VHH binders against Radical S-adenosyl methionine domain-containing protein 1, mitochondrial (RSAD1). Designs and how they scored, part 3

Target 1, 237 residues: Radical S-adenosyl methionine domain-containing protein 1, mitochondrial (RSAD1), of Bos taurus (Bovine) (a5d7b1r34to270)
Amino acid sequence: APGSQRAALYVHWPYCEKRCSYCNFNKYIPRGVDEAALRRCLVIEAQTLLRLSGVRRVESVFFGGGTPSLASPHTVAAVLEAVAQAAHLPADSEVTLEANPTSASGSRLAAFGAAGVNRLSIGLQSLDDTELQLLGRTHSARDALQTLAEAQRLFPGRVSVDLMLGLPAQQVGPWLRQLQGLLRCCDDHVSLYQLSLERGTTLFTQVQQGALPAPDPELAAEMYQEGRAVLREAGFR

## First folded at step 16 (VHH; from W4 with S54T)

Design BB6
Fold by OpenDDE, look of step 17:
Structure BB6 (fold): chain B 237 residues (1-237), chain A 121 residues (1-121)
Amino acid sequence: as target 1 above (237 residues)
Amino acid sequence: DVQLVESGGGLVQAGGSLRLSCAASGFTFSDHYMFWGRQAPGKGREWVSGISSTGLIRLYASSVKGRFTISRDNAKNTLYLQMNNLKPEDTALYYCARVTSDSSGYRFDYWGQGTQVTVSS
């Protein structure tokens, strides 16, 4: 079947170091993962889809899913090389990798850059350690800021940051201060994500059992509105 | 017999969302790459998104990048297409398609009947 000559490719990394309390996706905690086998699979599948589709130009590649930053830079490089063999991958194509602060040392980030990554999406989520613990994250606010600093150094102007809002017991004032603090060290893109309680997750159960307060949708809405205003004022989209 | 049955289409306003499903039967779903395609009035068929058998690799036409998400549940023999921020130009009959492999390579060999998606301005 005919199709577009231009396309975007998404590469899903199915493993996480730890499952987040709010995540209901099918993700696996690595226990002796054969990364070589996975790399082979990713390479074959990427090339197969591209060649089958008749895509001439790949405009973007996105490494996402669980924790792509747990992948070896070699795996990332192999996938990108496979893409380049199957279709035109211009130098100005956007190649993004989601990174968890826990698994993203400066040297590792640099290696991803050398592999062909030219944009990082940092799963920061919060600059409050209590909130990070609530979310089941293993990194601290300090870790997050350190990772962000390294990311900014290595990928100037090409670092996105994810910040969550609408958490149990979260308040507008403290959250806005987090955002403002983040903007002092971030100059590219900030994504605001409202927490959604999903059945089957740890966080859902905790709220249901009364261990945590239910998120307040009105406060979440206020956070989003005020957050967007702050971002606009700071020159962010 | 191989069957692909699409559902989830309908009328939606611009900026709205739809979630399409493709129920597969008569073959080992998890062994096949799958695609979503569409055909607008007066236009030819075009693929909009593809997904590997494992679901680890996903492909999007530039026209739907950032708006559409393809996924699959191999346990349920179902292919999905989440369509967000729909535009009038997305109006089309949407098909799911199976990919087969033989000595000549990969090709599409089965299509569903399609589900109509209409996006009003």
Scores: ipSAE 0.872, ipTM 0.968, lowest interface PAE 0.4, mean pLDDT 93
Fold by ESMFold2, look of step 17:
Structure BB6 (fold): chain B 237 residues (1-237), chain A 121 residues (1-121)
Amino acid sequence: as target 1 above (237 residues)
Amino acid sequence: DVQLVESGGGLVQAGGSLRLSCAASGFTFSDHYMFWGRQAPGKGREWVSGISSTGLIRLYASSVKGRFTISRDNAKNTLYLQMNNLKPEDTALYYCARVTSDSSGYRFDYWGQGTQVTVSS
């Protein structure tokens, strides 16, 4: 079956930074992950899939999934080398790593750059600590801003961020102040995303059970309109 | 015996979305790499996306990059293709394809009958 000579590759890192945060439990850091075994699996599967496809050129590689910034930079390098051996990986191909603020220190980001990453996708979501807790994120607003500053220094013009709107109980004014705070030291690449309640998530369950109010779609539309206006006035795309 | 049964096709307007499913039976689904392919009227077959047995590596033809998302649920023996921002040129019979191994390596050995996707402009 003929197929594309050019393709995009997605690498799904399977582990998240997860913990049980109850008042009566100690926090646990995942242990026993055999990253060398996972690295071998990723390398073999990338090469096999590329061979099967007949792809000649990989135009982009995206490291996403759970928390790919928890991966060793060596794992990222090994996968990229495997791709380059199985197909052409041009030096200017987009190689994106999805990073969370809690796992993306400046020295780690630089090491990912040395491994071949040339773009970052920062899972910011919010600059409000209460909203971050609601979303199940493990970082604070301060962590997020610190990571963004380091990312922009190391990957100038190649950092994407997102800011979520339409959360339960969210209001336009406070949300716009978040956005304006983000723009004070940010490049031109900001995405606004509306919350979509996904089945199987904690947030969906809380809304379904009545523990949180349902998101207001008319309010979300107003937030989007006002957010776009703020971005335009600040010269963002 | 091996069965691959696609569903989720239909008629949508350009810019719309569809989610295709491929129900697998008669083999150990989690041991196999899988691809989605398509065949437009009067044209040959082409693959559009592939996924490794674990789901950790996924591949997208340049024509569908950023619009299509392949996934699998090995517990449910089901392969998926989320298709967003559909275009009239995406109109085709969409089928899932199984990869198997032999003495020469990996190859495609089984295809489903397909589900029709029609995108109106």
Scores: ipSAE 0.766, ipTM 0.925, lowest interface PAE 0.5, mean pLDDT 83

## First folded at step 18 (VHH; from W4 with L59I)

Design DD2
Fold by ESMFold2, fold request of step 21:
Structure DD2 (fold): chain B 237 residues (1-237), chain A 121 residues (1-121)
Amino acid sequence: as target 1 above (237 residues)
Amino acid sequence: DVQLVESGGGLVQAGGSLRLSCAASGFTFSDHYMFWGRQAPGKGREWVSGISSSGLIRIYASSVKGRFTISRDNAKNTLYLQMNNLKPEDTALYYCARVTSDSSGYRFDYWGQGTQVTVSS
């Protein structure tokens, strides 16, 4: 089929650091993952999908989903090798991995690089420790900034970050201050994510129960517009 | 008894968004790889995105990368295509396609009737 010989591949890691949806107070890191079985599944499915599609060249591979930096670098390498066996994967193809600060230490980041990753997307979500606790994150803002700096040393010009807006009780001024501070550390792209309350999350339950105020959509819209203006003035995107 | 029913198409201005759904029935949806394809007026069929049975591997034609997102909900037997930043060139009949495996390998064996997407300039 015309134009279908070239493609981008997305690999979805199914596990994250979220607290267990059945008991949010005594467990916050996944345990009991059969990574060897998952690795075999990812390899087989990537090769099968590429064969079915008739793709000759894979222009990019993105490791996303839950928290892909929880994967062994060996799993990333195995998937990339499987892609290269099924199609042409140029040496300079963009290979991106989403990472969080707790699983993205310098030694792990270097190992992902050795496995074939050449771009990182760091899931900071916030540079405010109260907001990080609200989101159930296990790292401090300082730890996140240290991880970002190490990522940029290892992947210069190839690290993107995100920042969430529309959290309960957030205000435009303090949030813009977070964004401006983040821009002093960024060397590529910044993504702005608006909170969406998802059923089955701790945050949804707290808002449903009245323990936290509902997010204000007009405030979130203002934050997005002001944040985009700050990004444009700084030359991002 | 296999049925694939697409919905969510319509008329949209360039730069707009649409979300397509493909409701599957008559088979075990979670066992099958699925694709979205399209057929523009006067042209042959082409695939735009595919997804593995587990949903863990997804593929996008270069023409739709960064604009389209494929997903599936195996509990609801539904395949989705989120289409953002639509262009007039995306005008086509969009259909979902089922993959099956037999002794000779994997192949496409069922297609839906499609849902029309029209993108005005």
Scores: ipSAE 0.765, ipTM 0.921, lowest interface PAE 0.5, mean pLDDT 83
Fold by OpenDDE, fold request of step 21:
Structure DD2 (fold): chain B 237 residues (1-237), chain A 121 residues (1-121)
Amino acid sequence: as target 1 above (237 residues)
Amino acid sequence: DVQLVESGGGLVQAGGSLRLSCAASGFTFSDHYMFWGRQAPGKGREWVSGISSSGLIRIYASSVKGRFTISRDNAKNTLYLQMNNLKPEDTALYYCARVTSDSSGYRFDYWGQGTQVTVSS
């Protein structure tokens, strides 16, 4: 079928170091992953889709899913090369990689840049260690800030941060202070994500069993509105 | 016999959302790349999104980037298209399509009957 000559490509990395307490996606914890085999698969599938679609120009490539930063830079490079072989991948194309602070050393981030990544999305989620633990994250607030600093050094003006809101027992005041703190060290984009309790997740079970309070949707809404205002006032989009 | 049955279409206001489903039967769903296409009034059929057999690679037309999400559940033999921030120009009959592979290469060989999506201003 004919279609657009311009396209965006999404590359899903199916593995995580650890499952987040709130995530119900089909993610796997790597156990002896044959990355070479996975790389081959990604390369073939990327080229196949591009050729089938008749796409002439790839405007963006997004590495997301589980923890793409667990992929070797070589794998990322191979995929991008495959894309470039199948279609035009201009230098101004946005190539984004989601990075988890736990697996995003400066050297790895630099290597991703060398591989062709030109934007990072940092899965920070929270700057509160208690909240991070609640979310099942393995990194600390300190780790997150360190990663952010390295990311910004390597990718100036091209680092986005994900921040969650509406967590169990989370309050508007402390959350806003957290956001304001983040903005002092962030210079590009902050994405606000409201927590959604999903059935089958650890967090859902904990709330159902009364181990954690249910998130307050009104507080979440207030956080979102106030957060957006804070972002706007700070010059963030 | 190969069957693709789309559902989930309807009338929605601009800025609204719809989730389309494509139920596949008569073949090994997990072995095939799948696409969503659409045909607007007075226009030809065009693909809007594609997904690899594994689901690891997804492609989006520029016109739907950031708004549409393609996914698949191989256990349920179902293809999905989450459409957010719909626009009037998204109004079309939406089809799911199967990709086949043989000695001649890859091609589309089956299309569903489609589900109508209408976005009002």
Scores: ipSAE 0.869, ipTM 0.965, lowest interface PAE 0.3, mean pLDDT 93
Fold by ESMFold2, look of step 18:
Structure DD2 (fold): chain B 237 residues (1-237), chain A 121 residues (1-121)
Amino acid sequence: as target 1 above (237 residues)
Amino acid sequence: DVQLVESGGGLVQAGGSLRLSCAASGFTFSDHYMFWGRQAPGKGREWVSGISSSGLIRIYASSVKGRFTISRDNAKNTLYLQMNNLKPEDTALYYCARVTSDSSGYRFDYWGQGTQVTVSS
């Protein structure tokens, strides 16, 4: 079947540091991970998909999923080498790794760079510690900002961040102040994600049981629209 | 018998979203790599996205990168394609395809009948 000679590859790391309170997937917590076996699986599967597709050039590779910064840099390097052997992986291809602030020290970030990563996506989610606790994140806002600063030193102009909106009890004004503060230290891209209360998550249960107020979808829509306006005014895409 | 049944197609305006499903039966779904392909009117078939049996590796044609997301639920024997920011050039019959293995390696061996996606300008 004819298809694109060019493709993007996504690598899903299956392990999390801690189960997310707001998502219904990435439920695995490491318990003596057999990373060598996982590395072999990732290499084989990447090469197999590339051969089946007939792709000759991989334009980008994204390491995402649970907490990809828990992977050894050796695993990242092995996957990238396998891709380069199965297809052309240009030196200027975007190779992105999603990093968790609690598991992504500066020395680990540098090692990911040496393995071939050239762009980071930092999972901030919020700059408010109460919101981070509600989301089940293990990092503080201060820790996340420290990781962001180190990431930008190592990957200048190549660090994106995310910020979540529509959380219980969240207000437009304070949230926009978070966003504006974040933009003073961002150098590439900011992603805005609306909270979705999915069945089977901790947050869904807490709202259903009355432990937390229900998110307001009209307020979330306003936050998104106002947030996009702030991003455009600051020159972000 | 092996069956692949696509659903979720329809008419949508440019910029809109659709979620396609491919219900699989008659084989061990979790053992197979899967692809989504499409065929526009008067054109040949092309693949748009693929996913490994474990779901850990996913591939996207450059034309759909960042807009389409492939996923699978091995417990429900279902393959999915989330299509966002749809464009008129995405108009096509979308079908899922099974990959099988034998002593010679991996190959495509079954295709569904497809579900129509039409994107108005």
Scores: ipSAE 0.760, ipTM 0.919, lowest interface PAE 0.5, mean pLDDT 85
Fold by ESMFold2, look of step 19:
Structure DD2 (fold): chain B 237 residues (1-237), chain A 121 residues (1-121)
Amino acid sequence: as target 1 above (237 residues)
Amino acid sequence: DVQLVESGGGLVQAGGSLRLSCAASGFTFSDHYMFWGRQAPGKGREWVSGISSSGLIRIYASSVKGRFTISRDNAKNTLYLQMNNLKPEDTALYYCARVTSDSSGYRFDYWGQGTQVTVSS
């Protein structure tokens, strides 16, 4: 099955720091992970897929999934080395790592840079501490802003963030102010994600049982449209 | 009997989205790397995305990067392809392919019949 000589690679880290209240599909609470075994698996699987595909050049590598910043920088380096041995990995390839503020201290970010990461995607979700608690996040808004400042210093022009919309009881005005405040601390991309209520999560149960109001899809659509307008006026895409 | 059955194709306007499924049966799905391929009218077959047996490593052809997402649910023996921001050049028959291993290495050994995706301009 011939195909592209050039490809993008995605590496899925399967574990999270804490069980999220809103998602249960691809997130796990750490429980004594054998990281050496996982590292070997990631290396073998990356090399095998690259050889099967006939790819000669990898233009980007994205470390995502749960919380990839929980991985040892050694694991990231081993995967990137395996990619470079199986195909050409140019110096200008985008190597992105998703990071959580609690796992993305300045020293850890620098270590990921040394391992070959050159772009960051910071999983903020919200700049409101009540919303962070609702989502089961382990960081405060202040911690998140501090991490963003460190990330921008270490990876200037190469830090993106996410912001979640459509949370229970969320309102357009206050949410847009969060977004505008975030733009003072972000210099690459902002991703806007609508909350999806997943079966089997704490948040889904609370909404189903009436403990929290159901998210309003029309309000979420308005937030998205207004948020995109703010991003466009600020020069983001 | 080994079976790979694709579904989810259809007609869609440019910029639209589709989600393809590949239902697998007759083998241990979680032991196999899987690919999505496509064949455009008058063209040969090409792969567009691949995924390791564990699901932890995924690869995308440059032409679909950022638009297509491969995933698998090993508990349901199903492979998926989420296709966003579709373009007329994505028009093709889409099929899933199984990878197997033997003493000579890894190779493709089974293909589904495919599901048609048509993207109008």
Scores: ipSAE 0.753, ipTM 0.919, lowest interface PAE 0.5, mean pLDDT 84
Fold by OpenDDE, fold request of step 21:
Structure DD2 (fold): chain B 237 residues (1-237), chain A 121 residues (1-121)
Amino acid sequence: as target 1 above (237 residues)
Amino acid sequence: DVQLVESGGGLVQAGGSLRLSCAASGFTFSDHYMFWGRQAPGKGREWVSGISSSGLIRIYASSVKGRFTISRDNAKNTLYLQMNNLKPEDTALYYCARVTSDSSGYRFDYWGQGTQVTVSS
């Protein structure tokens, strides 16, 4: 079938260092991962899709899913090389990699840059240690800020951060202050994500058992609206 | 016999969302790359998104980048297309397609009957 000569590619990394309390996706905790085999698979599948689609130009590549920053820079490089072999990958193409603070040392981030990554999306989620613990994250707010600083040093103007809202017992005022604090450290993009309680997750069970209060959808909505306003006022898209 | 049945289409206003499904039967779904295509009035058929057998690699036409998400559930033999921020130019009959592999390489060999998506301004 004919189609667009230009395309975007998404590369899914199926592994996480730790399962988040709110995540019910089919993700795996690395236990003897054969990364070489996975790399081969990714390379073959990327080239196959590109050649089959007839795409001549790849405008963007996004490494996402679980924790792509757990992938070796070599794997990332191999995939990008494979893409470049199958289609034109211009230097101005956006190549984004999702990274979690716990798996994103400065040297590792630099290596991803050397591999061809030119944009980072940091899974920060919160600047509150209690909230981070609630979410099952293994990094602290301090870790997150350190990672952000390092990311910005290596990828100036090309670092996005994810912030979650609508957590159990979370309040609008403190959350807005958190956002405002984050904005003082950010220079590119902030993505706001509302927590969704999913059956089968630890967080869902905790709420059902009364260990945690249910998220307030009205407060979440207010956070989102006020958050968007704050972002706009601060010049963020 | 190989069968692909699309569903989830309909009329939606610009900026709206739809989720398409493609139910596959008659073959080992998990062994095949899958694509979504569409045909707008007066235009030829074009692919909009593809997904590898493993689901680890996904491709999107530039026209739908950031708006459409392709996924698959191999346990349910189902292909999905989440369409957000729909535009009038997205109006088309949407098909799912199976990719086969032989000594000559990869090619599309089966298409569903399609589901109509209409986006009004």
Scores: ipSAE 0.869, ipTM 0.966, lowest interface PAE 0.3, mean pLDDT 93

Design DD2
Fold by OpenDDE, look of step 19:
Structure DD2 (fold): chain B 237 residues (1-237), chain A 121 residues (1-121)
Amino acid sequence: as target 1 above (237 residues)
Amino acid sequence: DVQLVESGGGLVQAGGSLRLSCAASGFTFSDHYMFWGRQAPGKGREWVSGISSSGLIRIYASSVKGRFTISRDNAKNTLYLQMNNLKPEDTALYYCARVTSDSSGYRFDYWGQGTQVTVSS
């Protein structure tokens, strides 16, 4: 079938270091991943899909899913090279990679840049260690800020950060202070994500059993509204 | 007998959301690349999104980037299209399509009957 000559490509990395307490996605926790085999698969499927679609120009490539920053820079490079072989991938195309602080050393981030990545999306989620533990994250607030600083050094003006809201027992005041603190360290984009309790997750079970309080939807709504106002005032989006 | 059956269409206001499903049967779903296409009144068919057999690679037309998400559940033999922030120009008959491969290469060989999506301003 005919289609657009311009397209965006999404590359899904199916592995995580650890399953987050709130995540119900079908992801794998690797115990010895054959990355070479996965790389081959990604390359073949990317080229095949591009050729099938008849796309001439790829405007953006997004590496997401589990923890793409666990992929070797070589794998990322191979996929991007495959894309460039199948279609025009202009230098001004947006190539984004999701990264978590735990797996994102400075040298590794630099290597992703050398591979063709030109934008980072940091899965920070929170600047509170208690909240990070609640979410099942393996990094600390300190780790997050360190990663953010390094990312911004390597990718100036092209680092987005994810911040979660509406967590169990989370309060508007402290959360806004987190956001304001984050904005002092961030100069590009901040994405606000409201927690959604999903059946089958650890967090859902904990709330259901009374081990954690249920998130307050009114507080979450207030966080979102006030957060958006703070972002606008600070010149974000 | 190969079958593709779309569902989930309807009438929505601009800015609204819909989730389309394509139920596949009569073939090994996990072995095939799949696409969503659409046909607006007075226009030809165009693909809007595609997904690899494994689901690891996904492609989006520029017109739907950031608004549509394609996914698949190979265990359920089902293809999905989550459509957010719908616009009047998204109004069309949406259909899923199977890709097959042979010695001559890849091609579309089966299409569903489609599900109507209407977005009002």
Scores: ipSAE 0.873, ipTM 0.967, lowest interface PAE 0.3, mean pLDDT 93
Fold by OpenDDE, fold request of step 21:
Structure DD2 (fold): chain B 237 residues (1-237), chain A 121 residues (1-121)
Amino acid sequence: as target 1 above (237 residues)
Amino acid sequence: DVQLVESGGGLVQAGGSLRLSCAASGFTFSDHYMFWGRQAPGKGREWVSGISSSGLIRIYASSVKGRFTISRDNAKNTLYLQMNNLKPEDTALYYCARVTSDSSGYRFDYWGQGTQVTVSS
């Protein structure tokens, strides 16, 4: 069928190092993952979609889903090369990779850059170690800041960070301080995500059983509003 | 017999959202790439988004990038299109399409009847 000559491509990495306590998506924890097989699959499927659609120009590629930073840089490179073989992938195309701090060493980040990635989205989530543990993350606030520093060194002006709000027992003041602290070491983009309790998750069960307090939607709303104000004041979009 | 049945269309205001569904039957859904297409008044049919059989690769026309999300549930034999921040230009009859493969390659071979999406200004 006829269609647009320009397109965006999304590449899903189906594996996570660890399932987050709040995530109910179909993500797998790697147990002897055959990355070579997955690489082949991604390459074939990307090329097939591009060729079938008749797309001539790819404007953006986004590696997301689970933890794409667990992929070898070689896998990322192979996918991007496959894309470039099937369609024009201009140098100014946005190629973004989601990364978790625990899987984002400086050398790996550099290798992703060499592979063709030109933007990073860091899954920081929180700068509070207790909150990070609550979320089931394996990195510390210190780890996150270290990763951010390396990312910014390698990808200046092209590093986005994710910060969550509306966690159980989370308060507006401390959260705003986290955000303000983050803004002192971030100069590109900050994404605010409100926690959504999903049935079937560990966090949902903990709240339901009374082990954790239910998130306060009013506090979450306040965090979001104040957070947006802080971002605007700091010159962030 | 192959069947594709779209649903979820309707009238929405600009900036609104809709979620389309395509129920597939008569074939092994998980073995096929799937697409959403649309046909606006006075225009030809165009693809909007595509998804691989595994769901790992997704493609979006530039016109819908960042606003539409394609997904699939192979266990339910259903294709989805989440449409956010809809614009009047998105007004069209939306179709789901099956991709088949043979010795000649890949091609579209079946289209649903479509569901109407109308976005008012």
Scores: ipSAE 0.866, ipTM 0.965, lowest interface PAE 0.3, mean pLDDT 93
Fold by ESMFold2, fold request of step 21:
Order: structure tokens, then C-alpha cells, then sequence
Structure DD2 (fold): chain B 237 residues (1-237), chain A 121 residues (1-121)
């Protein structure tokens, strides 16, 4: 089947440290994960897809999904080698790995770099400990900032972060203070994204059962507008 | 009877979004790699995105990177294509394609009838 000579590849790591309270498309880490079997599956599937596609050049590889930083760096290396055997993977291709603060120690980040990763996306989502608990995250705001500092040291100019808005009980003022604090230690890209309540998630159930207030769309819109203004003033897109 | 039935197409403004579905029947869906392809009027057929049988590996043509997202639900025998930030050049008949394996390797062996996507300026 004819198609693009150039493509982007996405590798979905299926496991989280814990199931996120706001999404239902990933599993938390089960007892007895056979990573060697998963590695073989990823390698075979990447090579097969690339051969079927007829792609000559892979411009980017993104390791995402649950918590890809839980994967062995050996697994990342094996997948990238498989890609390079099936197509041209230029040295300047963007190879991004999503990482969470609790599994992204400096030594692990360096090992991912040695495996071929050259860009990080840090799943911060919040710098407020109460919001992190609401989202089901296991790290503190302090852990997140420490991980960001290590990531920037190891991958200067190549670290992206995200900050979530529209969480139950969020207020504009405190949220903007989080964003402003984040900008003191971020030098590449900040993503703002709004929470969507998805059926089957812990967060959806808590809102449905009345344990948490429903997110206010008017408040979320105000947060987005004010957040964009802060980013513009700081020179971000 | 292998069947692939696409749906979700229609007319949309540039910058808009559509979600395509491909309902599969007559085979073990979870054993097959799947692709979305398209054919614009007066143009050849091309693939835009592919997904492995497990769903763990996904590929995107450079023209749709960052705008299209392929996914599958193996429990519901359904393939999806979320299309965001649509452009007039995305106007095409969109079809899903099944991959099969035999002694000579992997190949495309079955295509759906397709669903029309029309993006106005």
C-alpha cells in the first residue's frame, strides 16, 4: 500500500505505576510482568509495521502510553535498534520518552539517554500535592521539581512538561501561581491541557457519586485564557 | 465472511474534527495489524496510519502526524481514527485495511468500502 516515505512512530507502554484516576486506557503494573516477552512483541511489531508501510525514514519515535519510564532502558534500546534495522532512523530524529517523577531518577534518565532517547516529556500534571493525590499520582510537587531539574541537566533545552487544568475544586489564582512557579525552571515547552472526565475512571466515578464537584467549564476556560497569557508574557507558545 | 465497515465520515469545516470507526467481523480481529488509508479524487490510494495487532505500535504518515490518532478496541473488534485540525487536502474516501500473514510474509488482503470525508474551506 502506497504511503508516506517518512513517518512518525508511537510506542505505547501499557502499564502505569498506579492506574491514573482520570484515564481508563492504561493498566497499572501487574504482578509478574514478563518484560522480555513484551520487548520481543514491541520489536517484532515495530519491524512488521515499518515493512508493511514502505517507510524509508522514521523522523520521530515517541514512547508514551502509561508510564514509559518504568520500561527497562534495554527495552527502549531494543525497539530503537529494530526501527533502525527496518528503516532509516537519522541521528537527528526526535526520540521522546514520557517519564513520571517517581520512576525518573537521574541514573535512569541517563540510561534512557544512552539507549537513544534525546527528548523528555515529564508528566508533572500539577505542582500542588492535594491535586496530585486527587489525580492518583504517587509523587510530591517537590519530587516533580527535582526530576525536572535532573532532566534539564541531562537533556538541556529538550525537556517538555505538562500542567493540567479543570480539575475538581481548582481555582484560577492558585493554579496560575503553579504555572508561574513552573516557568522559573522550564526552558523548552509547557503543555496546558484540560481534564476530561472519561467513563470507567476513578475520577469520573467520584464525580458521578458526588464525592467531588463536577469540573466547571467556565472556570476551565478562564484558566486556559489566563494560562495562555502567562505563557505569552514568558515567551512560550 | 470477512467484513470491514467504515463509518463516521461527513462534511466538516477546515480546523474541525471527525472520528472514524471500522467495524470488523468474520475473523479474529486481535490477530491482525490494521491500517487506515485514503484516496482523494483524482489521486492514488495512500495509507495514513497503521497499528499493530496488540495496539502497542502505531505509525503515522508525516502529513497527518500530530493531527490523526489511530487506536483499536480488540474487545469490540473496532478500529478508530481520530482526525483533528482537518484541512481541505484531507478530503478523501477513508478505508481500513487488514493485514494477513502467510508463508510469504505479511500483506494487505482486505479493504473496506470506505467512508467519505469532505473538508470545506
Amino acid sequence: as target 1 above (237 residues)
Amino acid sequence: DVQLVESGGGLVQAGGSLRLSCAASGFTFSDHYMFWGRQAPGKGREWVSGISSSGLIRIYASSVKGRFTISRDNAKNTLYLQMNNLKPEDTALYYCARVTSDSSGYRFDYWGQGTQVTVSS
Scores: ipSAE 0.770, ipTM 0.925, lowest interface PAE 0.5, mean pLDDT 84

